VH-VL binders against RNA-binding protein 12 (RBM12). Designs and how they scored, part 21

Target 1, 78 residues: RNA-binding protein 12 (RBM12), of Homo sapiens (Human) (q9ntz6r430to507)
Amino acid sequence: FCVYLKGLPFEAENKHVIDFFKKLDIVEDSIYIAYGPNGKATGEGFVEFRNEADYKAALCRHKQYMGNRFIQVHPITK
Key: E = the ipSAE of ESMFold2; O = the ipSAE of OpenDDE; V2 = 0.75 times the mean of E and O plus 0.25 times the DockQ between their complexes.

## First folded at step 9 (VH-VL; framework fv_imsidolimab)

Design r7 (from q4 with heavy chain Q52H; at its last look DockQ between E and O 0.92; V2 from the best seeds 0.00; counts 0 for: pae E 2.5 > 2)
Fold by ESMFold2, look of step 9:
Structure r7 (fold): chain C 78 residues (1-78), chain A 121 residues (1-121), chain B 112 residues (1-112)
Amino acid sequence: as target 1 above (78 residues)
Amino acid sequence: QVQLVQSGAEVKKPGASVKVSCKASGYTFTSYYMNWVRQAPRQGLEWMGMIHPSEGETRLNQKFKDRVTMTRDTSTSTVYMELSSLRSEDTAVYYCARSGWDTGSYYFDYWGQGTLVTVSS
Amino acid sequence: DIVMTQTPLSLSVTPGQPASISCRSSESLLYTDGETYFYWYLHKPGQPPQLLIYEVSNRFSGVPDRFSGSGSGTDFTLKISRVEAEDVGVYYCMQSIELPYTFGGGTKVEIK
């Protein structure tokens, strides 16, 4: 039950992903944030959810704010 | 037909608080953000913040964060903006304006009629 | 905060003549979904602001086709092909890519 994240702020860290999905049961060791050569987030990431209900709730947070910018949440297949 | 109806004009003294209401009709209240935008005399438009009516969570312009409270009542489809510790500089017309979230429609498609708040001693 | 800079500050236009308003943002308004979060509003005397153009170039419902928007990235333009008396007011650009939402300083359009 994995989602693909786009539009992450350049300051994004695992703690920001955890807070963005607060009240949902995420697999914390699955959090991945892509960083560029300058050490800033490139805007991409992934995270897994432990159950389908929380995965579907996560998709509903598409275009909700992380910090001062909204982010995209998309389904992915493995 | 979407309609946003605001409470009437108010006159306040410095240091007081004002609470402006905005009643929504003609759409699913909990599916849209409600924003507050103000315009002081001879000034431009200034975004104050927004409230997500389903959860009641707010995103406030830091300029106002310590003095602004936004709440809602889903049973009456009404949002409230309370501005405390009023100063003469807070004299302005205050507008509510809705914006979408589920399609990324972060623009103000419908506005209330405006509420004049005058702060004077 | 993203600064929105409008030019000119004021226009006096003969009815039936074109008008053009520019807005420049301090950062790109193009988001990773391919959309540009840029808008034009008109604030007529005695009325609340009204949406004219959303996402750079799309006219909102009921907006006449004499209004057109264009631009990309950080540079945007609103054009009125033939100004009418009902177009009098202050025009504002706005961005919604980043909080706080910010407006340009406004362009007053008057009939001469």
Scores: ipSAE 0.420, ipTM 0.854, lowest interface PAE 2.5, mean pLDDT 89
Fold by OpenDDE, look of step 9:
Structure r7 (fold): chain C 78 residues (1-78), chain A 121 residues (1-121), chain B 112 residues (1-112)
Amino acid sequence: as target 1 above (78 residues)
Amino acid sequence: QVQLVQSGAEVKKPGASVKVSCKASGYTFTSYYMNWVRQAPRQGLEWMGMIHPSEGETRLNQKFKDRVTMTRDTSTSTVYMELSSLRSEDTAVYYCARSGWDTGSYYFDYWGQGTLVTVSS
Amino acid sequence: DIVMTQTPLSLSVTPGQPASISCRSSESLLYTDGETYFYWYLHKPGQPPQLLIYEVSNRFSGVPDRFSGSGSGTDFTLKISRVEAEDVGVYYCMQSIELPYTFGGGTKVEIK
């Protein structure tokens, strides 16, 4: 149950992804944030959820804000 | 059919608080953000913040983070904006304005009629 | 914060003549989804602001086709092909790609 994230702020960290998904059950060490040469997030990332219910709930977070940017949440096959 | 009806004009002293209401009708209240935008005399428009109608989560302009509180009552489809520690510079017309979130429509398509708040000694 | 800069500050137009308003953003308003989160509003006297154009060039419902929006990235333009008396008011550009949402300073359009 993986989702693809787009639009992450350049300061995005794992804790921000966790907070963004509120209390949804995220698989440990499944959060991936892509970083550019400058060490800042490129705006893309991935995260896996432990169950289908949380996965579906995660998709409902589509276009909600993380920091000052709204985040795209898309379904993706691992 | 969409309507946003705001509370009446307010006159306040410096240091006081004001709470403006915005009652929504004609659409699914919980499906749209409600924003607050103000315009001081002879000034432009200024975004104050928005509230998520379902979760009640707010996103505030940092300029007002210590003085503004936004709340909503889903049972009455009403949003409230409270501004504390009023200053003369807070004299303005305050508007509520609807925007989308699920549709990605991050624009204000419907506005309240505005509420004049006057702050004077 | 993203700064929105409008020009000119005011414009006096003869009825039937065209008008053009510019808006520049301090940062690109093109988002990763391919959309540009830029908007035009008109604030008529005695009324609340109203949406004219969304995402650069889309006319909102009920907006006459004499209004058109164009631009990309950081530079945007609102054009009125034939200004009418009902077009009098203050026009504002706005971005919503980043919080806080910010408006331009406004352009006052009057009839000569």
Scores: ipSAE 0.254, ipTM 0.845, lowest interface PAE 2.0, mean pLDDT 93
ESMFold2 (binder alone), look of step 9: mean pLDDT 92; pTM 0.938

## First folded at step 10 (VH-VL; framework fv_imsidolimab)

Design s1 (from r1 with heavy chain S54D; at its last look DockQ between E and O 0.72; V2 from the best seeds 0.51)
Fold by ESMFold2, look of step 10:
Structure s1 (fold): chain C 78 residues (1-78), chain A 121 residues (1-121), chain B 112 residues (1-112)
Amino acid sequence: as target 1 above (78 residues)
Amino acid sequence: QVQLVQSGAEVKKPGASVKVSCKASGYTFTSYYMNWVRQAPRQGLEWMGMIQPDEGETRLNQKFKDRVTMTRDTSTSTVYMELSSLRSEDTAVYYCARSGWDTGTYYFDYWGQGTLVTVSS
Amino acid sequence: DIVMTQTPLSLSVTPGQPASISCRSSESLLYTDGETYFYWYLHKPGQPPQLLIYEVSNRFSGVPDRFSGSGSGTDFTLKISRVEAEDVGVYYCMQSIELPYTFGGGTKVEIK
C-alpha cells in the first residue's frame, strides 16, 4: 500500500510527510525522501500505509498543500 | 446554484476587531476551500487566506497571520474571518470566494457580494 | 511571494475594437504536472470579481468567445476581439502555483 510523492518542497522532512497525512496510519519507517547534493529534497518520495482504506484516503490528498506549494500523490507503478 | 452571502457593512475604530461571515449554499460546503480576498479603495485585490471547512485547517497570508482568524460552522455552512488590531489601511471591501469547481483547483469560481469595512479615527 | 505585473495600467477603447492586456510573473507558473496555474478576472464596479479565463486559455462558463487568453511560463496575454460596453472594468491576472496567491495590479478598461 505505497504511494509516490512528487513536487515536495526543498525543505521537506519526514515530519512534514507525517503531518500532511495526519489521521492516516502511516508506517513511519517507510517514509523515503530523495535528497540532492545540497541536502534538500529533490521533490520525490515514497510512503507506505498500513491498510487499503488509508492508502485510498492518501490518494485523495493529491494536490493538497505541504508548506506553500501543493504536492502530488500517485499510486506506485514502479 | 452556488451562492455566497456575506454579513453587512461595518464601521470600526482603530485597534478594534471585525468579524465577517460568509454563508454558502447550493453545493457541498465541506468539499471546497473558502478564501478571503480584500480590496482597499483604489487598490488591487489581495488574498488573505483560506480555510478547509471539513477539518477547519487554514492557510493564511503571512502578512495577516498575527491578526486574522478564520473559522467555520459546518452546521450552518458558514465561514468567518476576524481581523484584529484594525488600522485605517484595513478599510476595504472583503470578499469570500470559493476555490475551483473540482478538487485541487485553486482559482475563485464564485464570490460573495462583498462586505465594506471602514476603519476611521 | 510571486509578483504579477500587468500592462497597461489603463486602456481606452472604441466600441467594437480589440483590446490586449499583458501580465508577467516573477517566476514560472508551470507546475510539474504540466499545468500552468494562471487566471484572468474582471472586476466591475459594484459587483464582485468574476472569473474569465482559467489555466491560461480556458474560458469559464458563460464567458463570451471574444475573450481569449494565451501565454506560457511567465508571459501571458488576455485579448478581447471586439470590446463591448459590458466589458468595462478592471482586469486582474492571478497565480495559484504558490501561497500566497497574488494578483496583478489591474488594468482598467474604459470605452471612449
Scores: ipSAE 0.494, ipTM 0.858, lowest interface PAE 1.8, mean pLDDT 90
Fold by OpenDDE, look of step 10:
Structure s1 (fold): chain C 78 residues (1-78), chain A 121 residues (1-121), chain B 112 residues (1-112)
Amino acid sequence: as target 1 above (78 residues)
Amino acid sequence: QVQLVQSGAEVKKPGASVKVSCKASGYTFTSYYMNWVRQAPRQGLEWMGMIQPDEGETRLNQKFKDRVTMTRDTSTSTVYMELSSLRSEDTAVYYCARSGWDTGTYYFDYWGQGTLVTVSS
Amino acid sequence: DIVMTQTPLSLSVTPGQPASISCRSSESLLYTDGETYFYWYLHKPGQPPQLLIYEVSNRFSGVPDRFSGSGSGTDFTLKISRVEAEDVGVYYCMQSIELPYTFGGGTKVEIK
C-alpha cells in the first residue's frame, strides 16, 4: 500500500511526512524523500502503509497542506 | 445553485470578540474549503485563513493565529469565524469564500455577501 | 509571504477603449503539478469580489471574452479589450501556491 508524494516542501523531513499522515500506520523506514544529483530535494517522495484502510485514508490527504504547500498523494504499486 | 449567506453587521468595542457565520448551500459542504477574507476601509483584500469542513482542520494566516478561531457545523453547513481581542484596525467587511478541496481549484469561486464588523469605543 | 505587486494603482478609461493591468509576484507561481496558481478578481462597488480569471488565462464561468489573462512565472497581465461601465471596480490579483494566500494591492478602474 504505497503512495507517491509530489510537491513536498524542500525542507521536508520524515517527521513532516509522519505528521502529514497523522496517526496512519506507516511502515517503518518506508518514507523516502527524493533528492537530485545536486543534493537538493526534488519535492517528491514515497511512503508505505501497513493496511488498506490507512492507505485509503492517506489518499484522502491528496491536495492537503504540508506546511505552507499542498501536496499530491497518488496511488502507486510497490 | 451555490450560495453563501453570512450573518449580519456587528458593532463591537475594543477588546471584545465577534463571531461571524457563513451558511453554505447548493453543494457538498465537506468537499470544499471555506476561506475568510477581509477588507478594511481603503485597504485591499486580506486572507485570514481557511477551514476544511469535513475534519475541521484549519489553516490560519499567522497574522491572526492568536486571535482567530474557525469552526464549522456540518449539520447546518455553517462555518464560523471568531475574532477576539478586537481592535479598531479590525474594522472591515469580512467575507467567506469557497475554494476547492479535492478538485485542485485553489481559487475563490463563490463568496458570501460580506459582514461589516465595526470596532469602535 | 509572497508579495503581489499590481500596477497601476488606478486607471481611468474611456468606454470602448482597452485597459491593461499588471501583477508581479515575488516568487514563481508555477507549481510542481504544472499549474500556475494565479488569479484575477474584480470587486465591484456594493458587491463581493468575483473571480475573473483562474490559472493565469482561464475565464471563469460567465466572464465576458473581453477579459483575458496572460503571463507566466512571476509576471502577469489582465487585459480588457473594450472597457464597459460594468467593468468599474477594483481588480485584484492573487496567488494560492503558498500559504498565506496573498492579494495584490488592487487596481481601481474607472470610466472617463
Scores: ipSAE 0.380, ipTM 0.875, lowest interface PAE 1.4, mean pLDDT 94
ESMFold2 (binder alone), look of step 10: mean pLDDT 92; pTM 0.939

Design s2 (from r2 with heavy chain S54D, light chain E55L V56G F60A; at its last look DockQ between E and O 0.81; V2 from the best seeds 0.70)
Fold by ESMFold2, look of step 10:
Structure s2 (fold): chain C 78 residues (1-78), chain A 121 residues (1-121), chain B 112 residues (1-112)
Amino acid sequence: as target 1 above (78 residues)
Amino acid sequence: QVQLVQSGAEVKKPGASVKVSCKASGYTFTSYYMNWVRQAPRQGLEWMGMIQPDEGETRLNQKFKDRVTMTRDTSTSTVYMELSSLRSEDTAVYYCARSGWDTGEYYFDYWGQGTLVTVSS
Amino acid sequence: DIVMTQTPLSLSVTPGQPASISCRSSESLLYTDGETYFYWYLHKPGQPPQLLIYLGSNRASGVPDRFSGSGSGTDFTLKISRVEAEDVGVYYCMQSIELPYTFGGGTKVEIK
């Protein structure tokens, strides 16, 4: 039950992903945030949910705010 | 028919507070952000912040966050904006305006009629 | 904060003539979903503001086809092919890619 994240703020960290999906049961060890050479997020990430209900709720947070920018939440297509 | 109906004009002294209401009808109140935008005389539009009425979370323009409180009453489908420590430059028309929450439609498709707040000594 | 700069500050036009308003943003408004989070509003005297153009170039419902929006990235233009008396008011651009939402300073359109 995995989602792909786009548009993450450059200072995004695991704690921001956890807060964005608060009330949902995240597999915390599954959080992946892509970082560039300067140590800032490149805007992409991945996270897994423990059950289908939370996975579907996570997809409904597509285009909701993390900090001052909204982010994208997509189902994985591979 | 979507309608946003605001409370009437207010006259206040410097240092006072004002609370403006915005009653929504004709749509699912909890599915949309409610925004507040003001316009001072001979000035442009200025976004003050927004509230998601479902859970009551707010996102405020940093310029106003120390003086603005936004609340809602879901039983009456009403949003409130309170501005404290009023100054003469807070004289403005204050608008509520809705934007999409579920769909991420972050623009203002419906606006209230505006509430004139006059701050004078 | 993203700064939105409109030009000109005012226009005086004869009915039936074209008008063009420019807006420039301090940062790109093109988001990673391929959409441009840019809008035009018209504030007519005695009325609340109304949406004209959303997501870069889409005309809002009920807006006449004499209004058109164009532009990319940081530079945007609103064109009115034939100005009518009902088009009088102040035109504002806005961005919503980033909080706080910010407006341009406005362009006042008047009839000669």
Scores: ipSAE 0.610, ipTM 0.887, lowest interface PAE 1.2, mean pLDDT 90
Fold by OpenDDE, look of step 10:
Structure s2 (fold): chain C 78 residues (1-78), chain A 121 residues (1-121), chain B 112 residues (1-112)
Amino acid sequence: as target 1 above (78 residues)
Amino acid sequence: QVQLVQSGAEVKKPGASVKVSCKASGYTFTSYYMNWVRQAPRQGLEWMGMIQPDEGETRLNQKFKDRVTMTRDTSTSTVYMELSSLRSEDTAVYYCARSGWDTGEYYFDYWGQGTLVTVSS
Amino acid sequence: DIVMTQTPLSLSVTPGQPASISCRSSESLLYTDGETYFYWYLHKPGQPPQLLIYLGSNRASGVPDRFSGSGSGTDFTLKISRVEAEDVGVYYCMQSIELPYTFGGGTKVEIK
């Protein structure tokens, strides 16, 4: 039950992703924030949820705000 | 049809608080953000903040973070905006305006009729 | 905050003549989804503001085709091909790519 995140703030950390998904059950150590070859964040990431209900709830957070910008949440196959 | 109906004009003294209401109808209340936008005399439009009516989460303009409280009553499809510690500069017409939530339509497609709040000694 | 700058401050237009309003944002309004989160509103006297253009170039429902929005990134233009008396009011641009949402200073359109 993985989702693809796009539009992440460049300063986003794991804690921000966790906060964004409120209390949804995220698989431990499953949060991945992408960085480019230059070491800068790309604004992309991934996260896995432990169950289908939370996964579906996560998808409903599409276009919700992380900080002062909304982000995209897309379904993706692990 | 979508309608946003606001409470009537208010006259307040400096230091007081005002609470403006916005009753929504004609659509699924919990599926859209409700925003507050004000216009002071001879000034432009200013976004104050918005509330997610399902959970009651608010996103406020930092300019008002210490004085504005936005709430909602889902049973009556009503949103409230309370502004405290009123100043003369808060004299303005206050509008509620709907915007998309799950649709990602972050524009104001429907507006209330506006509520004049006058702050004077 | 993203600053929205409109020009001109006011326009006096002869009915039937065209009008053009410019808006510039301090940052790009193009989002990662490919959309441009930029909007035009018209605030007519005695009425609440009303949406004219959304996402840069789409006319809102009921908006006459004499209104058109164009532009990209940080520079945008609203055009009225033939101004009518009912077009009188103050036009505002707005961005919603970042909180807080911010408006331009407005452009007052009057009939000459």
Scores: ipSAE 0.739, ipTM 0.937, lowest interface PAE 0.7, mean pLDDT 95
ESMFold2 (binder alone), look of step 10: mean pLDDT 92; pTM 0.937
ESMFold2, look of step 11: ipSAE 0.606; ipTM 0.886
ESMFold2 (binder alone), look of step 11: mean pLDDT 92; pTM 0.934
OpenDDE, look of step 11: ipSAE 0.728; ipTM 0.934

Design s3 (from r2 with heavy chain S54D, light chain E55K V56I; at its last look DockQ between E and O 0.71; V2 from the best seeds 0.00; counts 0 for: pae O 3.2 > 2)
Fold by ESMFold2, look of step 10:
Structure s3 (fold): chain C 78 residues (1-78), chain A 121 residues (1-121), chain B 112 residues (1-112)
Amino acid sequence: as target 1 above (78 residues)
Amino acid sequence: QVQLVQSGAEVKKPGASVKVSCKASGYTFTSYYMNWVRQAPRQGLEWMGMIQPDEGETRLNQKFKDRVTMTRDTSTSTVYMELSSLRSEDTAVYYCARSGWDTGEYYFDYWGQGTLVTVSS
Amino acid sequence: DIVMTQTPLSLSVTPGQPASISCRSSESLLYTDGETYFYWYLHKPGQPPQLLIYKISNRFSGVPDRFSGSGSGTDFTLKISRVEAEDVGVYYCMQSIELPYTFGGGTKVEIK
């Protein structure tokens, strides 16, 4: 149960993803934030949830704030 | 019909605090951010911050973060903004304004009538 | 913070004539969802501000069709095709792509 994150702020770190999905059962080892050549977040990331209910709740946090910017949460299939 | 009704005008001394209320009706209170925007005399509009009423989470303009507290009471559908350590430049009309939390529509579609806060010796 | 710069500071308009207000942002307001988080508000004397236009060009409910918005990226324009007495007030642009939300300095529109 994985979501694709888009629009992550410049300063995004794993702790910000954990806080964004607080009260949901995330697989913390699955958190991935893409970084560009300058070492700053590119705005993309991924995270896995342990159950379907929390995955669906995560999708409902689409367009909610992480830091000073709202982010997108999308379903993925791999 | 969406309605935001604010508390009445206040006159305060420098160093005091003020607490302005904004009572919401006509919509699902917990589905929208409540924002505070102020306008000092002969000045433009300035965003102070917002609160998500369901969980009480706030996002504050860094200019005010040490002096502003936003709270709510979901049983009365009321948001409060408290500004402490008042200075003369805090004299302004303070507005509450709704934006879409659930929808991610971050614009102010409905505004309260405004509350004049005057800070004078 | 994103700076919003409005021009002109004021307009004095003959009733029934058009008016045009410009706003420039210091950064692009286009987000990765394809939407542009730019808005126009009107602050009439004795009333709270009111939303006119959201996301560049969409009129809010009850806003007359003589109001139109256009622009892209960092440059935006509000036009009033025929100014009426009820249109008097201060017009503000705003961005909501990034916190803190910021407004332009305002454009006062009055009837001459």
Scores: ipSAE 0.594, ipTM 0.885, lowest interface PAE 1.2, mean pLDDT 91
Fold by OpenDDE, look of step 10:
Structure s3 (fold): chain C 78 residues (1-78), chain A 121 residues (1-121), chain B 112 residues (1-112)
Amino acid sequence: as target 1 above (78 residues)
Amino acid sequence: QVQLVQSGAEVKKPGASVKVSCKASGYTFTSYYMNWVRQAPRQGLEWMGMIQPDEGETRLNQKFKDRVTMTRDTSTSTVYMELSSLRSEDTAVYYCARSGWDTGEYYFDYWGQGTLVTVSS
Amino acid sequence: DIVMTQTPLSLSVTPGQPASISCRSSESLLYTDGETYFYWYLHKPGQPPQLLIYKISNRFSGVPDRFSGSGSGTDFTLKISRVEAEDVGVYYCMQSIELPYTFGGGTKVEIK
């Protein structure tokens, strides 16, 4: 039950992703924030949820804000 | 048809609180954000914040974070905006305005008729 | 906060003549999804604001085709090809790419 994230703030960390998906059961160490060759965040990431209910709930967080930026949440197949 | 109907004009003294309501109809209440925008006399439009009616999550303009509370009643499809510690500068017409949630359209497509709040000693 | 700057502050137009309003944002309003979160509103006297243009150039439902929007990044323009009496009001640009949403200072359009 993985989702693809787009539009992450430059300063986004794992804790921000966890807060964004508040009260949802995230698989430990499944959060990935993408960085480019220059070492800067690309605004993309991934996260896995432990169950389908939380996965579906996560998808409903699409276009909600993390900080001052809204985040795209898309379903992906692992 | 989509309708947003706001509560009536208010007259308050400095230091008091005001609670404005916005009743929504004609659409799925929980599927859209509700925003609050105000306009002071001879001023422009100012976004105060928004609420996601399903979970009740709010995003506030930091300018008002200590004085504004936004709530909703899903059973009546009504959103409330309470502004405390009122000042004369809070005299304005307050609007509720719908914006997209899952549509991806972050514009205000429907507006309430506005509520005049006058703060004077 | 993103600052939205409109020019001119006011515009007096002869009916049937064109009008042009500019809006500049302090930051790019182009998002990673390829969309530009920029909008035009018209606030007519005695009415609530109403959406005219969304995402730069899309006319909202019911908006006459004499209204058109253009621009990119940080510079945007609203044009009225033939101003009518019903077009009187204050026009506002707005961004919604980040919180807080912010509006331009407004441009008052009047008829000569």
Scores: ipSAE 0.050, ipTM 0.787, lowest interface PAE 3.2, mean pLDDT 92
ESMFold2 (binder alone), look of step 10: mean pLDDT 92; pTM 0.941

Design s4 (from r4 with heavy chain S105Y; at its last look DockQ between E and O 0.83; V2 from the best seeds 0.00; counts 0 for: pae E 2.2 > 2)
Fold by ESMFold2, look of step 10:
Structure s4 (fold): chain C 78 residues (1-78), chain A 121 residues (1-121), chain B 112 residues (1-112)
Amino acid sequence: as target 1 above (78 residues)
Amino acid sequence: QVQLVQSGAEVKKPGASVKVSCKASGYTFTSYYMNWVRQAPRQGLEWMGMIQPDEGETRLNQKFKDRVTMTRDTSTSTVYMELSSLRSEDTAVYYCARSGWDTGYYYFDYWGQGTLVTVSS
Amino acid sequence: DIVMTQTPLSLSVTPGQPASISCRSSESLLYTDGETYFYWYLHKPGQPPQLLIYEVSNRFSGVPDRFSGSGSGTDFTLKISRVEAEDVGVYYCMQSIELPYTFGGGTKVEIK
């Protein structure tokens, strides 16, 4: 039950992803944020949810705000 | 069909508070942000913040966040903006304006008629 | 905060003549979904503001085709091909890529 994140703020950290998906049951060690050579987030990430209901709720947060910018939440298939 | 109807004009003294209402009709109230935008005399437009009416979460312009409170009543489809510690610079027309929440579009398609708030001694 | 700078501050236009308004942003308004979060509003005397153009170049419903928007990145233009009396008012650009939303300082359009 995994989603792909785009448009993450330059300063994004795991805590911001956790807060963005507050009240949803994240597999916390599953949070991945891509970093560039300058040590800043590149705007991409990944997170896994423990159940289908929270996964579907996470998809509904597409284009909602993380800090002062909205982000994209996309489904992943495996 | 979409209508945003605001409360009437108010005159306040410095240091007081004002609470402006915006009643929405003609659409699903909880699917859209409600924004507040003001215009002081001879000035441009200034965004004050927005509220998502489903959970009541707000995102406020930092310039105002210690003086502005935004709330809503989903049973009446009404949002409220309260501005405290009023100053003469707060004399302005205050508009509510709708933008997308579930749809994710962040422009103001419908506006209230405006509420003049005058702060004078 | 993203600063939006409009030029000119005012235009005095003979009816039927074209008008052009420029807006520059302090940062790119192009988002990772490929859209540019830039808009034009018109504030006519005695009325609330109204949306003219969304996402750079799309006319909002009911907006006459004499209005056109263009630009990319940080540099945007609103053109009115033939100014009419009903076009009088103050035009504002706006960005919504980042909070707080910010408007340009406005361009007053009036008839000579």
Scores: ipSAE 0.469, ipTM 0.869, lowest interface PAE 2.2, mean pLDDT 90
Fold by OpenDDE, look of step 10:
Structure s4 (fold): chain C 78 residues (1-78), chain A 121 residues (1-121), chain B 112 residues (1-112)
Amino acid sequence: as target 1 above (78 residues)
Amino acid sequence: QVQLVQSGAEVKKPGASVKVSCKASGYTFTSYYMNWVRQAPRQGLEWMGMIQPDEGETRLNQKFKDRVTMTRDTSTSTVYMELSSLRSEDTAVYYCARSGWDTGYYYFDYWGQGTLVTVSS
Amino acid sequence: DIVMTQTPLSLSVTPGQPASISCRSSESLLYTDGETYFYWYLHKPGQPPQLLIYEVSNRFSGVPDRFSGSGSGTDFTLKISRVEAEDVGVYYCMQSIELPYTFGGGTKVEIK
């Protein structure tokens, strides 16, 4: 149950992703924040949820804000 | 049809609080953000914050973070904006305005009629 | 905060003549989804503001085709091909790519 994230703040860390999904059950060490060749965040990431209910709930977080930016949450097959 | 109906004009003294209401109808209340925007005399529009009516989560303009409280009553489809520690500079017309939630549209498509709040000694 | 700068501050137009309003943002309003989160509003006297243009160039429902929006990145323009009396008011640009949402200072359009 993986989701693709887009629009992440460049300063986003795992803790921000965790906070964004609040109490949803995230698979340990499943959070991935993408960085470009220059070592800077691309604004993209991935996260996996332990169950379908939380996965579906996660999708409903689409366009909600992380910091001052809204985040795209898309279903993806990892 | 979508309608946003706000409470009536208020006259307050400095230091007091004001609570403006915005009753929504004609659409699924919890599916859209509700924003508050004000306009002081001879000034432009200023975004104060927004509330997600389903969970009640708010995002506030940091300028008002210590004085503004936004709440909602889902049973009456009403959003409230309370501004405390009022100053003369808070004299303005306050608008509620709907914006998208899951639609992906982050513009204000429907507005309340506005509520004049006058702060004077 | 993203600063939105409008020019001119005011514009007096003869009916039937065109009008042009500029808005510049301090940062790009192009988002990662490919959309530009930039909007035009008209605030007519005695009425609440109303949406004219969304995402740079799309006319909102009921907006006459004499209104058009253009631009990209940080520079945007609203054009009225033939100004009518009902177009009188203050025009505002707005960005919603970043919190807090911010408006331009407004452009007052009057009939000459």
Scores: ipSAE 0.531, ipTM 0.895, lowest interface PAE 1.0, mean pLDDT 94
ESMFold2 (binder alone), look of step 10: mean pLDDT 92; pTM 0.938

